# Ledger of designs, part 481: VH-VL binders against q0aze0

Target 1, 268 residues: q0aze0
Amino acid sequence: MKIILVNNRFKENTEKKAQEIAGQLSALNVEVIIDNGLDEPYAGTVDFIMVLGGDGTMLRAARRYGQRAIPVLGVNMGTVGFLSNIEINELAEYLPLILREEYSLEARMMLEVAVFQQQSLLTRVFCLNELLLRSNSPRMLSFALEISGQKLEPYRGDGLIVSTTTGSTAYSLSAGGPIADPQLDAFIVTPVASHIINKRPLVVSPEREISLHLLEEREAIIGIDGQIKMDFGAENRVLIKRAPHPLLMVNLKAKPFFTSIDRSLQRQ
Below, E stands for the ipSAE of ESMFold2; O stands for the ipSAE of OpenDDE; V2 stands for 0.75 times the mean of E and O plus 0.25 times the DockQ between their complexes.

## First folded at step 23 (VH-VL)

Design SA16 (framework fv_bermekimab; at its last look DockQ between E and O 0.93; V2 from the best seeds 0.86)
Fold by ESMFold2, look of step 23:
Structure SA16 (fold): chain C 268 residues (1-268), chain A 123 residues (1-123), chain B 107 residues (1-107)
Amino acid sequence: as target 1 above (268 residues)
Amino acid sequence: QVQLVESGGGVVQPGRSLRLSCTASGFTFSSFNVHWVRQAPGKGLEWVAAISYEGSNKYYAESVKGRFTISRDNSKNILFLQMDSLRLEDTAVYYCAKDRVYYSKAFYGMDVWGQGTLVTFSS
Amino acid sequence: DIQMTQSPSSVSASVGDRVTITCRASQGIKSWLAWYQQKPGKAPKLLIYAASFLQSGVPSRFSGSGSGSDFTLTISSLQPEDFATYYCQQDNNRPLTFGGGTKVEHK
């Protein structure tokens, strides 16, 4: 059995804990690869991914490994978020179940995001929460939103968020979008400070293809999961669709999403 | 140097058909939706047909549906219009035009036009 | 099909005049309207897209406004090179449709 152990190298406690867990796993004849964010993603075959940290570390793991159809377990190391399943002090209790593969999986939709400049692909990334388009100046943007070849009224405002249901509790929520059950597959399209009267958030079929481009030259940025940023201008387009594979999140411990929602939002 | 050049116009007699070509240069033809637009002598502009950048979707004005066929060869940068069952009202200058937005499933305006080729129906 | 009605059909104007051309759609087209200029024997030239956005290389004396079903092209101070025929076109729905044209000509 081979496991990738993902941690955040800027948190010393997670580094020490990762080494301790690697030792425990090695004693059980489990091969461990540690991914602290410095090296290229491990390219070899692995059976399981364990994420030590909060939602941000899970987002990085999802971007690196989410398309490889490998079970991913979130292990909380302090702040309770939306993407962890067990606490670090419970790991020893659940480790036998992990080794016997006695757990269920919850599929979480991801976005595939392709950004172009004048027909050339600049980057293709996968993300778990959202793509943000927003102004990088005091001036508002004017931009076109196309959903499967259908043009909506042009947008004017600070920007737009295209999120998954998992991302509905992230930036989309702050911008006025709905909280969505993460077990649903959908895009949530949330305007950011729209100047156009009655632009409402949209919930859109995951089978749609979404594209954005500016209608006039402005300085804008594209943000991915709140962790990647790139410049965006009138020569760019972004195309968004459902990623080929969902993130396969391990469910060892029941987490009542709706019961805990207020507490989790307060800590985000 | 972005250019579209139509060819294949001429006088067409009853029972005959005609094939127009539009050769593209100076831009990535396969990234853009393209259109045919016509203008009868002394009349306004009439949209005729369009084809998506990958060639999979084709759209026609009702006036030509079932009689005209749009196609493209992205390897040769050529747009075609096959014109069958021609009528007197098909007499026009035919323009090809490029849509302004690349990799789109919709239309956003025609920013580059050819010079046009004249088709005349001789009844 | 969406019918596009332009008015007036013709405008007699002098250099320096403000010229206003209107375009009405038979049903709502949001802001998805383009304006084109055409001179005799020449291909049309795109002036404005999405109702109000100026195509690259088009002088700032041209402006567009409107949304829904009513649209306006304005030339703030007519120049000699602006004598031409102007067409609106909706690109909200297929099939795409043009207005009948407005000829702007020397008084």
Scores: ipSAE 0.773, ipTM 0.911, lowest interface PAE 1.1, mean pLDDT 91
Fold by OpenDDE, look of step 23:
Structure SA16 (fold): chain C 268 residues (1-268), chain A 123 residues (1-123), chain B 107 residues (1-107)
Amino acid sequence: as target 1 above (268 residues)
Amino acid sequence: QVQLVESGGGVVQPGRSLRLSCTASGFTFSSFNVHWVRQAPGKGLEWVAAISYEGSNKYYAESVKGRFTISRDNSKNILFLQMDSLRLEDTAVYYCAKDRVYYSKAFYGMDVWGQGTLVTFSS
Amino acid sequence: DIQMTQSPSSVSASVGDRVTITCRASQGIKSWLAWYQQKPGKAPKLLIYAASFLQSGVPSRFSGSGSGSDFTLTISSLQPEDFATYYCQQDNNRPLTFGGGTKVEHK
């Protein structure tokens, strides 16, 4: 068995724990690769990914490895979030199950985000939570939202979020988006400070494609999962569709999503 | 320099066929939806047809549906309009134009036009 | 099909004048209206797209407004080079349709 431990190099506690766990796994004849985000994603074949930290670390892991159809386990290290399945102090208890591959998997839809400039592809990213388009100035953006070739009314506001159902409890929620069942596949299109005060979020079929582009020359940015940032101007377009592969999240411990929402939201 | 150049216009007899061409240069032709728009002498503009950037979707005005066929060769940067069963009312300058926005299934205005090619009929 | 009605069909104006052209759609087209300028013997030129956004290179004296069914093109101060025919065009629905045109001519 070969396992990738994903941690955050900027958090010393996660790094130390990763080393400790690596030692334990090695003692059990498990090959371990530690990914602290410093280097490129490990390109070799692996059987399991263990994410040590919070939601941010999981999002990074998802972007780096989510397309490889590898089970991904979130191990929380004292943070509040929605993407971890077990606590770090529970790892010893569940480790035998992991090694025996006695766990269930939950498929989570990811976004495929393609950013273009002058008809050239700048980047293609798969992400678990959301794409954010927002103004890089105090001025509102004017941009076109296109869904499966259908043009909506030109959008005016600070920005727009296109989120997965997984991401519904992330920035989309803060922007007034609905909380979605993570077992549902859908896009959630949430306005950010629209000029239309009561502009409603859209729930869109995962079979559709979403396109965004500015209608005027303004400075904007695209944010992906709150971690990737890039400039976005009038010459750019972003195309969003369902990623071809879902993230396979390991479910060792049943977590009642709907009963935990109140508790989680109170801490935000 | 972004440019569209129409050709193929001329004098024809009613009922005959004519094929117009529009050659694109200075931009990625295959990334844009393109249109034919015509203008009868002394009259206004009339949208004739459009084809998606991939060439998979074609759209026609009712006045030309069943008679005209729009097509494109992205490898050669050429747009075509095959006009069959031509009628006197088809007399016009025919313009090709590109859509403003690339890789779109919708239209967002025509920002580049050719000089046009005239189609007239013999008496 | 969506019919686009422009008014007036012609307008006589002088240099420096404020010129207003209106376009009405037979049904709602959101803001998906373009304005074009055409001079005799020349191809149309895109001025405004999405009702109110100025195409690159177009002078700021041109402006567009409106949404739904009623739209307006305004030339704040008419210049000699602005004498031409102007067309509105909706691209909300297929088939695309143009207005009948408005000729801006010398008074």
Scores: ipSAE 0.896, ipTM 0.948, lowest interface PAE 0.5, mean pLDDT 95
ESMFold2 (binder alone), look of step 23: mean pLDDT 94; pTM 0.956

Design SA17 (framework fv_bermekimab; at its last look DockQ between E and O 0.93; V2 from the best seeds 0.88)
Fold by OpenDDE, look of step 23:
Structure SA17 (fold): chain C 268 residues (1-268), chain A 123 residues (1-123), chain B 107 residues (1-107)
Amino acid sequence: as target 1 above (268 residues)
Amino acid sequence: QVQLVESGGGVVQPGRSLRLSCTASGFTFSSFNVHWVRQAPGKGLEWVAAISYEGSNTYYAESVKGRFTISRDNSKNILFLQMDSLRLEDTAVYYCAKDRIYYSHAFYGMDVWGQGTLVTFSS
Amino acid sequence: DIQMTQSPSSVSASVGDRVTITCRASQGIKSWLAWYQQKPGKAPKLLIYAARFRQSGVPSRFSGSGSGSDFTLTISSLQPEDFATYYCQQDNYRPLTFGGGTKVEHK
């Protein structure tokens, strides 16, 4: 068995723990690769990914490895979030199950985000939470939202979020989006400070494609999962569709999503 | 420089066929929806047809449905309009035009036009 | 089909005048209306898209407004080069349809 341990190099506690766990796994004849985000994603074949940290680390892991259809386990290290399954102090208890591959998987839809510059593909990214289009100035944006070739009324506001159901409890929620069942596949399109009061979020079929472009020369940015940032102007377009592969999240411990929403949200 | 150049217009007899061409240069032709728009002498503009950037979807005005066929060759950067069963009312300057926005299945205005090619009829 | 009604069909104006052209759609077309300028013997030129956004290179004296079914093109101060025919065009529905045109001519 070969396992990737994903941690955050900027958090010393996660680095130290990754080394400890690596030692333990090695003693059990498990091959271990540590990914602290410094280097490119490991390109070799692996059987399991263990994410040590919080939601941010999970999002990074998802972007780096999500397309490879590898089981991903979130191990919380004292943070508050929605994407971890077990606590670090529970790892020893569940390690035998992991090694025997006795766990269930939950498929989480990811976004495929393609950003274009004058008809050329600038970047393609798979992400677990959301794509954000946001003004880079105090001025509102005017932009076109297109869904499966259907043009909506031009948007005016600070920006727009296109989120997965997983991402519904992230930035989309702060912008007034609905809380969605993570077991549901859908896009959530949430306006950010629209000039139209009470502009409602849209819940869109994962079979549809979403595109955004600016209608005037303004400076904007694209944000992905709150971690990737890039400039976005009038000559750019973003095309969003369902990623061809979901993230396979390991479910070792049952977590009642709906009964824990209030508690989890209050902690954030 | 972004440019569209029409050709193939001329004098034709009613009931005959004519094929117009539009050659694109200076931009990625295959990324844009393109249109045919015509203008009868002394009259206004009339949208005739459009084809998606990938060529898989075509759209027609009711006045030309069943008679005109829009097509494209993205490898050669050429747009075509096959006009069959031509009628006197088809007399016009025919313009090709590109849509503003690339990789879209919607239309957002025509930002580049050709010079047009004239189609007239002989008695 | 969406019928686009332009008014007036013609307008006589002088340099410096404020010129207003209106376009009404038979149904709501959101903001998806374009304005074109055409001079004799020339191809149309895109002025405004999405009802109110100026195409690159278009002078600021041209402005568009409106949404739904009623739209307006305004030339704040007419210049000699602005004498031409103007057309509105909806692109919210297929088939695309143009207005009848408005000729701006010398007074």
Scores: ipSAE 0.898, ipTM 0.949, lowest interface PAE 0.6, mean pLDDT 95
Fold by ESMFold2, look of step 23:
Structure SA17 (fold): chain C 268 residues (1-268), chain A 123 residues (1-123), chain B 107 residues (1-107)
Amino acid sequence: as target 1 above (268 residues)
Amino acid sequence: QVQLVESGGGVVQPGRSLRLSCTASGFTFSSFNVHWVRQAPGKGLEWVAAISYEGSNTYYAESVKGRFTISRDNSKNILFLQMDSLRLEDTAVYYCAKDRIYYSHAFYGMDVWGQGTLVTFSS
Amino acid sequence: DIQMTQSPSSVSASVGDRVTITCRASQGIKSWLAWYQQKPGKAPKLLIYAARFRQSGVPSRFSGSGSGSDFTLTISSLQPEDFATYYCQQDNYRPLTFGGGTKVEHK
């Protein structure tokens, strides 16, 4: 059995704990690859991914590995978020179930984001929470939102968020978007400080294709999961659709979304 | 040097067919939606048809629907308009035009136009 | 089909004048309206897209405004090269439709 152990190299306790867990797994004849963010993602075949840390570390793991259809377990290291399933002090208790593959999986929709410079693909990334288009200057943006070939009234304001249902409790929520059940597949489109009256958040079928471009030259950025940032200007477009594969989240311990939602929001 | 050049216009008999071509250069033709627009002598502009950048979607004005067929060959950078069952009211200069936004299934304005090719009729 | 009605059909003006052309859609088209300029024997040239945004290379004396059904093109100080016919076009609905044109002529 081969496991990737993902940690955040900027959190000392996660790095030390990752080494301890790797040792314990090796003693059980489990091959362990540690991903602390410094190296390229491990490209070889693996059976399981264990994420040590909070939602931010899970987001990085999802971007790196989410399209590979590998079970991903979130292990909380102190601050409870939306994406962890068990606590670090419970790992020994659940490890036999992990090794026997006795767990359920919850699929979480991801976005496929393609950013173009003119007609050339600049990057293609997959994300779990959201894409943000935001002004990078004091000036407002004017931009077009196209949903499956249908043009909405042009937007004017600070920007726009296109999120998954999982991302509905992240930046989208702060911008006034709805909380969505993460078991639903949908896009949530949330304006950021819109200057246009009646621009309301939209919930959109996951089968739609979404695109954005600026209607005039402005300094803007594209943000992805709050962790990747790219310049965005009048010569760019971004195309967004549902990613080919969902993130497969491991469920070992019941953590119903609605039972825990208030506590999770307090700690986000 | 972004350029569109129409050809294939001429004098035809009513009820016959004619095929117009538009050759594109200086830009990535396969990335942009393209249009045909016509203008009868001394009259205004009339949008005729459009085709999506990948060729999968076509759109027509009601006046030509069922008679005209728009198509494209992205490997040769050519836009076509097959004009069947021609009528006297089809007399016009026919322009091809490029939409301004790449990789889109909507239209945002026609920023580059050809010089036009004239279609007229004989008895 | 969306009918686009331009007014006036022609206007006589002098260099330096402010010229205003209007365009009315038969139903709401949001802000998805373009303006084109055409001189005799030449292809049209895009001036304004999405009601108010100036295409590259278009002088700042051209401006567009409006949304919904009523739109305006303004030339703030007419220049000799601005004598031409102007067309609006909606691109919110398919089929795309042009207005009938407004000819701006030297007085």
Scores: ipSAE 0.817, ipTM 0.924, lowest interface PAE 0.9, mean pLDDT 92
ESMFold2 (binder alone), look of step 23: mean pLDDT 94; pTM 0.957

Design SA18 (framework fv_bermekimab; at its last look DockQ between E and O 0.91; V2 from the best seeds 0.87)
Fold by ESMFold2, look of step 23:
Structure SA18 (fold): chain C 268 residues (1-268), chain A 123 residues (1-123), chain B 107 residues (1-107)
Amino acid sequence: as target 1 above (268 residues)
Amino acid sequence: QVQLVESGGGVVQPGRSLRLSCTASGFTFSSFNVHWVRQAPGKGLEWVAAISYEGSNTYYAESVKGRFTISRDNSKNILFLQMDSLRLEDTAVYYCAKDRIYYSHAFYGMDVWGQGTLVTFSS
Amino acid sequence: DIQMTQSPSSVSASVGDRVTITCRASQGIKSWLAWYQQKPGKAPKLLIYAAKFKQSGVPSRFSGSGSGSDFTLTISSLQPEDFATYYCQQDNYRPLTFGGGTKVEHK
């Protein structure tokens, strides 16, 4: 069995804990690869991914490994969010189940994001929460939103968020979007400070293809999961669709979304 | 040097067929939706047909639907209009035009036009 | 099909005049309207897209406004090169449809 441990190298206790867990797993004849964010994603085959940390570390793991259809377990290290399943002090208790592959999986939709400059592909990334288009100047943006070849009224404002249901509790929520059940597959399209009165958040079928471009030259930014940032101008377009594979999240311990929703939001 | 050049116009008899071509240069033809627009002598502009950048979607004005076929060859940078069952009211200058936005299945304005090719009739 | 009605059909004007051309759609087209200029014997030229945004190279004296079903093209100070026919076109619905045109003529 081969496992990747994903941690955040900027938190010393996660580095120490990752080494300790690697030792425990090695004693059980499990091959362990540590991904602390410094190197390229491990390219070989693995059976399981364990994420040590909060939602931000899970977002990085999802971008690196989410398209490989490998089980991913979130292990909380202190700040409970929306994406961890067990606590670090429970890991020894659940480890036999992990090794025997006695767990269920919850599929979480991801976005496939392609950004073009003129007609050339600039980048293609996958994300778990959202794409943000945002002004990078005091001036508002005017931009076009196209959904499966259908044009909406041009947008004017600070920007737009295209989110998964998993991302509905992240930036989309702060911008006025709905909280969505993460078991649903959908896009949530949330305007940011729109000056167009009738622009409300939209919930859109995951089978749609979404594109954005500016209607006039402005300085803008594309943000992905709040962790990747790139410049965006009138020469760019972004195309968004459902990623080929969902993130496969491991469920070892019941974590009822609706019973716990207010507590999880307080701890963001 | 972004340009479009139409060819294949001429004098035909009613009920016959004619094939128009439009050759593109100076831009990535396969990235853009393209259109045919016609203008009868002394009259206004009439949109005729469009085809998506990858060629999978075609659209027609009702006046030509069932008689005209738009197609493209992205390897040769050529747009075509096959005109069958021609009628006297099809007399026009035919323009090809490029849509302004790449990799789209919608239309955002025609920013580059050819100079047109004339289709007329003799009886 | 969306009918696009332009008025007036012609305008007699002098260099320096403010010229206003209107275009009405038979049903709402959002802001998805383009304006074209055509001179005799030449292909049309795109001036305005999405009701109000100027195509590259279009002089600042041209402006567009409107949304829904009522739209306006304004030439703030007519120049000799602006004598031409102007067409609106909706691109929200298929088939795309042009207005009948407005000829701007030298008085």
Scores: ipSAE 0.817, ipTM 0.925, lowest interface PAE 0.9, mean pLDDT 92
Fold by OpenDDE, look of step 23:
Structure SA18 (fold): chain C 268 residues (1-268), chain A 123 residues (1-123), chain B 107 residues (1-107)
Amino acid sequence: as target 1 above (268 residues)
Amino acid sequence: QVQLVESGGGVVQPGRSLRLSCTASGFTFSSFNVHWVRQAPGKGLEWVAAISYEGSNTYYAESVKGRFTISRDNSKNILFLQMDSLRLEDTAVYYCAKDRIYYSHAFYGMDVWGQGTLVTFSS
Amino acid sequence: DIQMTQSPSSVSASVGDRVTITCRASQGIKSWLAWYQQKPGKAPKLLIYAAKFKQSGVPSRFSGSGSGSDFTLTISSLQPEDFATYYCQQDNYRPLTFGGGTKVEHK
């Protein structure tokens, strides 16, 4: 068995724990790769990914490895979030199950985000939570939202979020988006400070494609999962569709999503 | 320089066929929806047809539906308009134009036009 | 089909005048209206897209407004080079449809 431990190099406690766990796994004849985000994603074949930390670390892991159809386990290290399955102090208890591959998987839809400059592809990213288009100035943006070739009324506001259902409890929620069942596949399109006060979020079929582009010469930014930032201008377009592969999240311990929403959100 | 150049216009007899061409240069032709728009002498603009950037979808005005066929060769950067069963009312300058936005299945205005090619009929 | 009605069909104006052209759609087209300028013997030129956004290179004296069914093109101070025919065009629905045009001519 070969396992990637994903941690946050900026959090010393996660690094230390990763080393410790790596030692334990090695003693059990498990090959371990530690990914603290400093280097490029490990390109070799692996059987399991263990994410040590909070939601941010999971999002990074998802972007780096999500397209590879590898089981990903979130191990919370004292943070509040929605993407961890077990606590770090529970790892010893569940480790035998992990090694025996006695766990269930939950498929989480990811976004495929393609950003273009003119007609050229700048980047293609798979992400678990959301794509954000936001003004880079105090001025509102005017931008076009297109869904499967259908043009909506031009948006005017600070920006727009296109989120997965997983991401519904992230920035989309803060912007007034609905909380979605993470077992549901859908896009959530949430306006950010629209000039229309009651502009409602859209729930869109994962079969559709979403595109955004500015209608005026303004400075904007694209944000992905709150971690990747790109400049975005009038000559750029972003195309969003369902990623071809979901993130396979390991479910070792049942988590009552709906009964824990209030508690989790209050702590954030 | 972004440019569209129409050709193929001329004098025809009613009931005959004519094929117009529009050659694109200076931009990625295959990334844009393109249109034919015509203008009868002394008259206004009339949208004739459009084809998606990939060529998979075509759209026609009712006045030309069943008679005209829009097509494109993205490998050669050429747009075509096959005009069959031509009528006197088809007399016009025919313009090709590109849509503003690339990789879209919607239309957002025509930002580049050719010089047009004239189609007239013999008496 | 969406009918686009422009008014007036022609307007006589002088340099420096404020010129207003209106376009009405037979039904709501959101903001998806374009304005074109055409001079004799020339191809149309895109001025405004999405009702109010100026195409690159378009002078500031041109402005577009409106949404839904009623739209307006305004030339704040007419210049000699602005004498031309102007067309509105909706692209919210297929088939695309143009207005009848407004000729801005010398008084």
Scores: ipSAE 0.898, ipTM 0.949, lowest interface PAE 0.6, mean pLDDT 95
ESMFold2 (binder alone), look of step 23: mean pLDDT 94; pTM 0.957

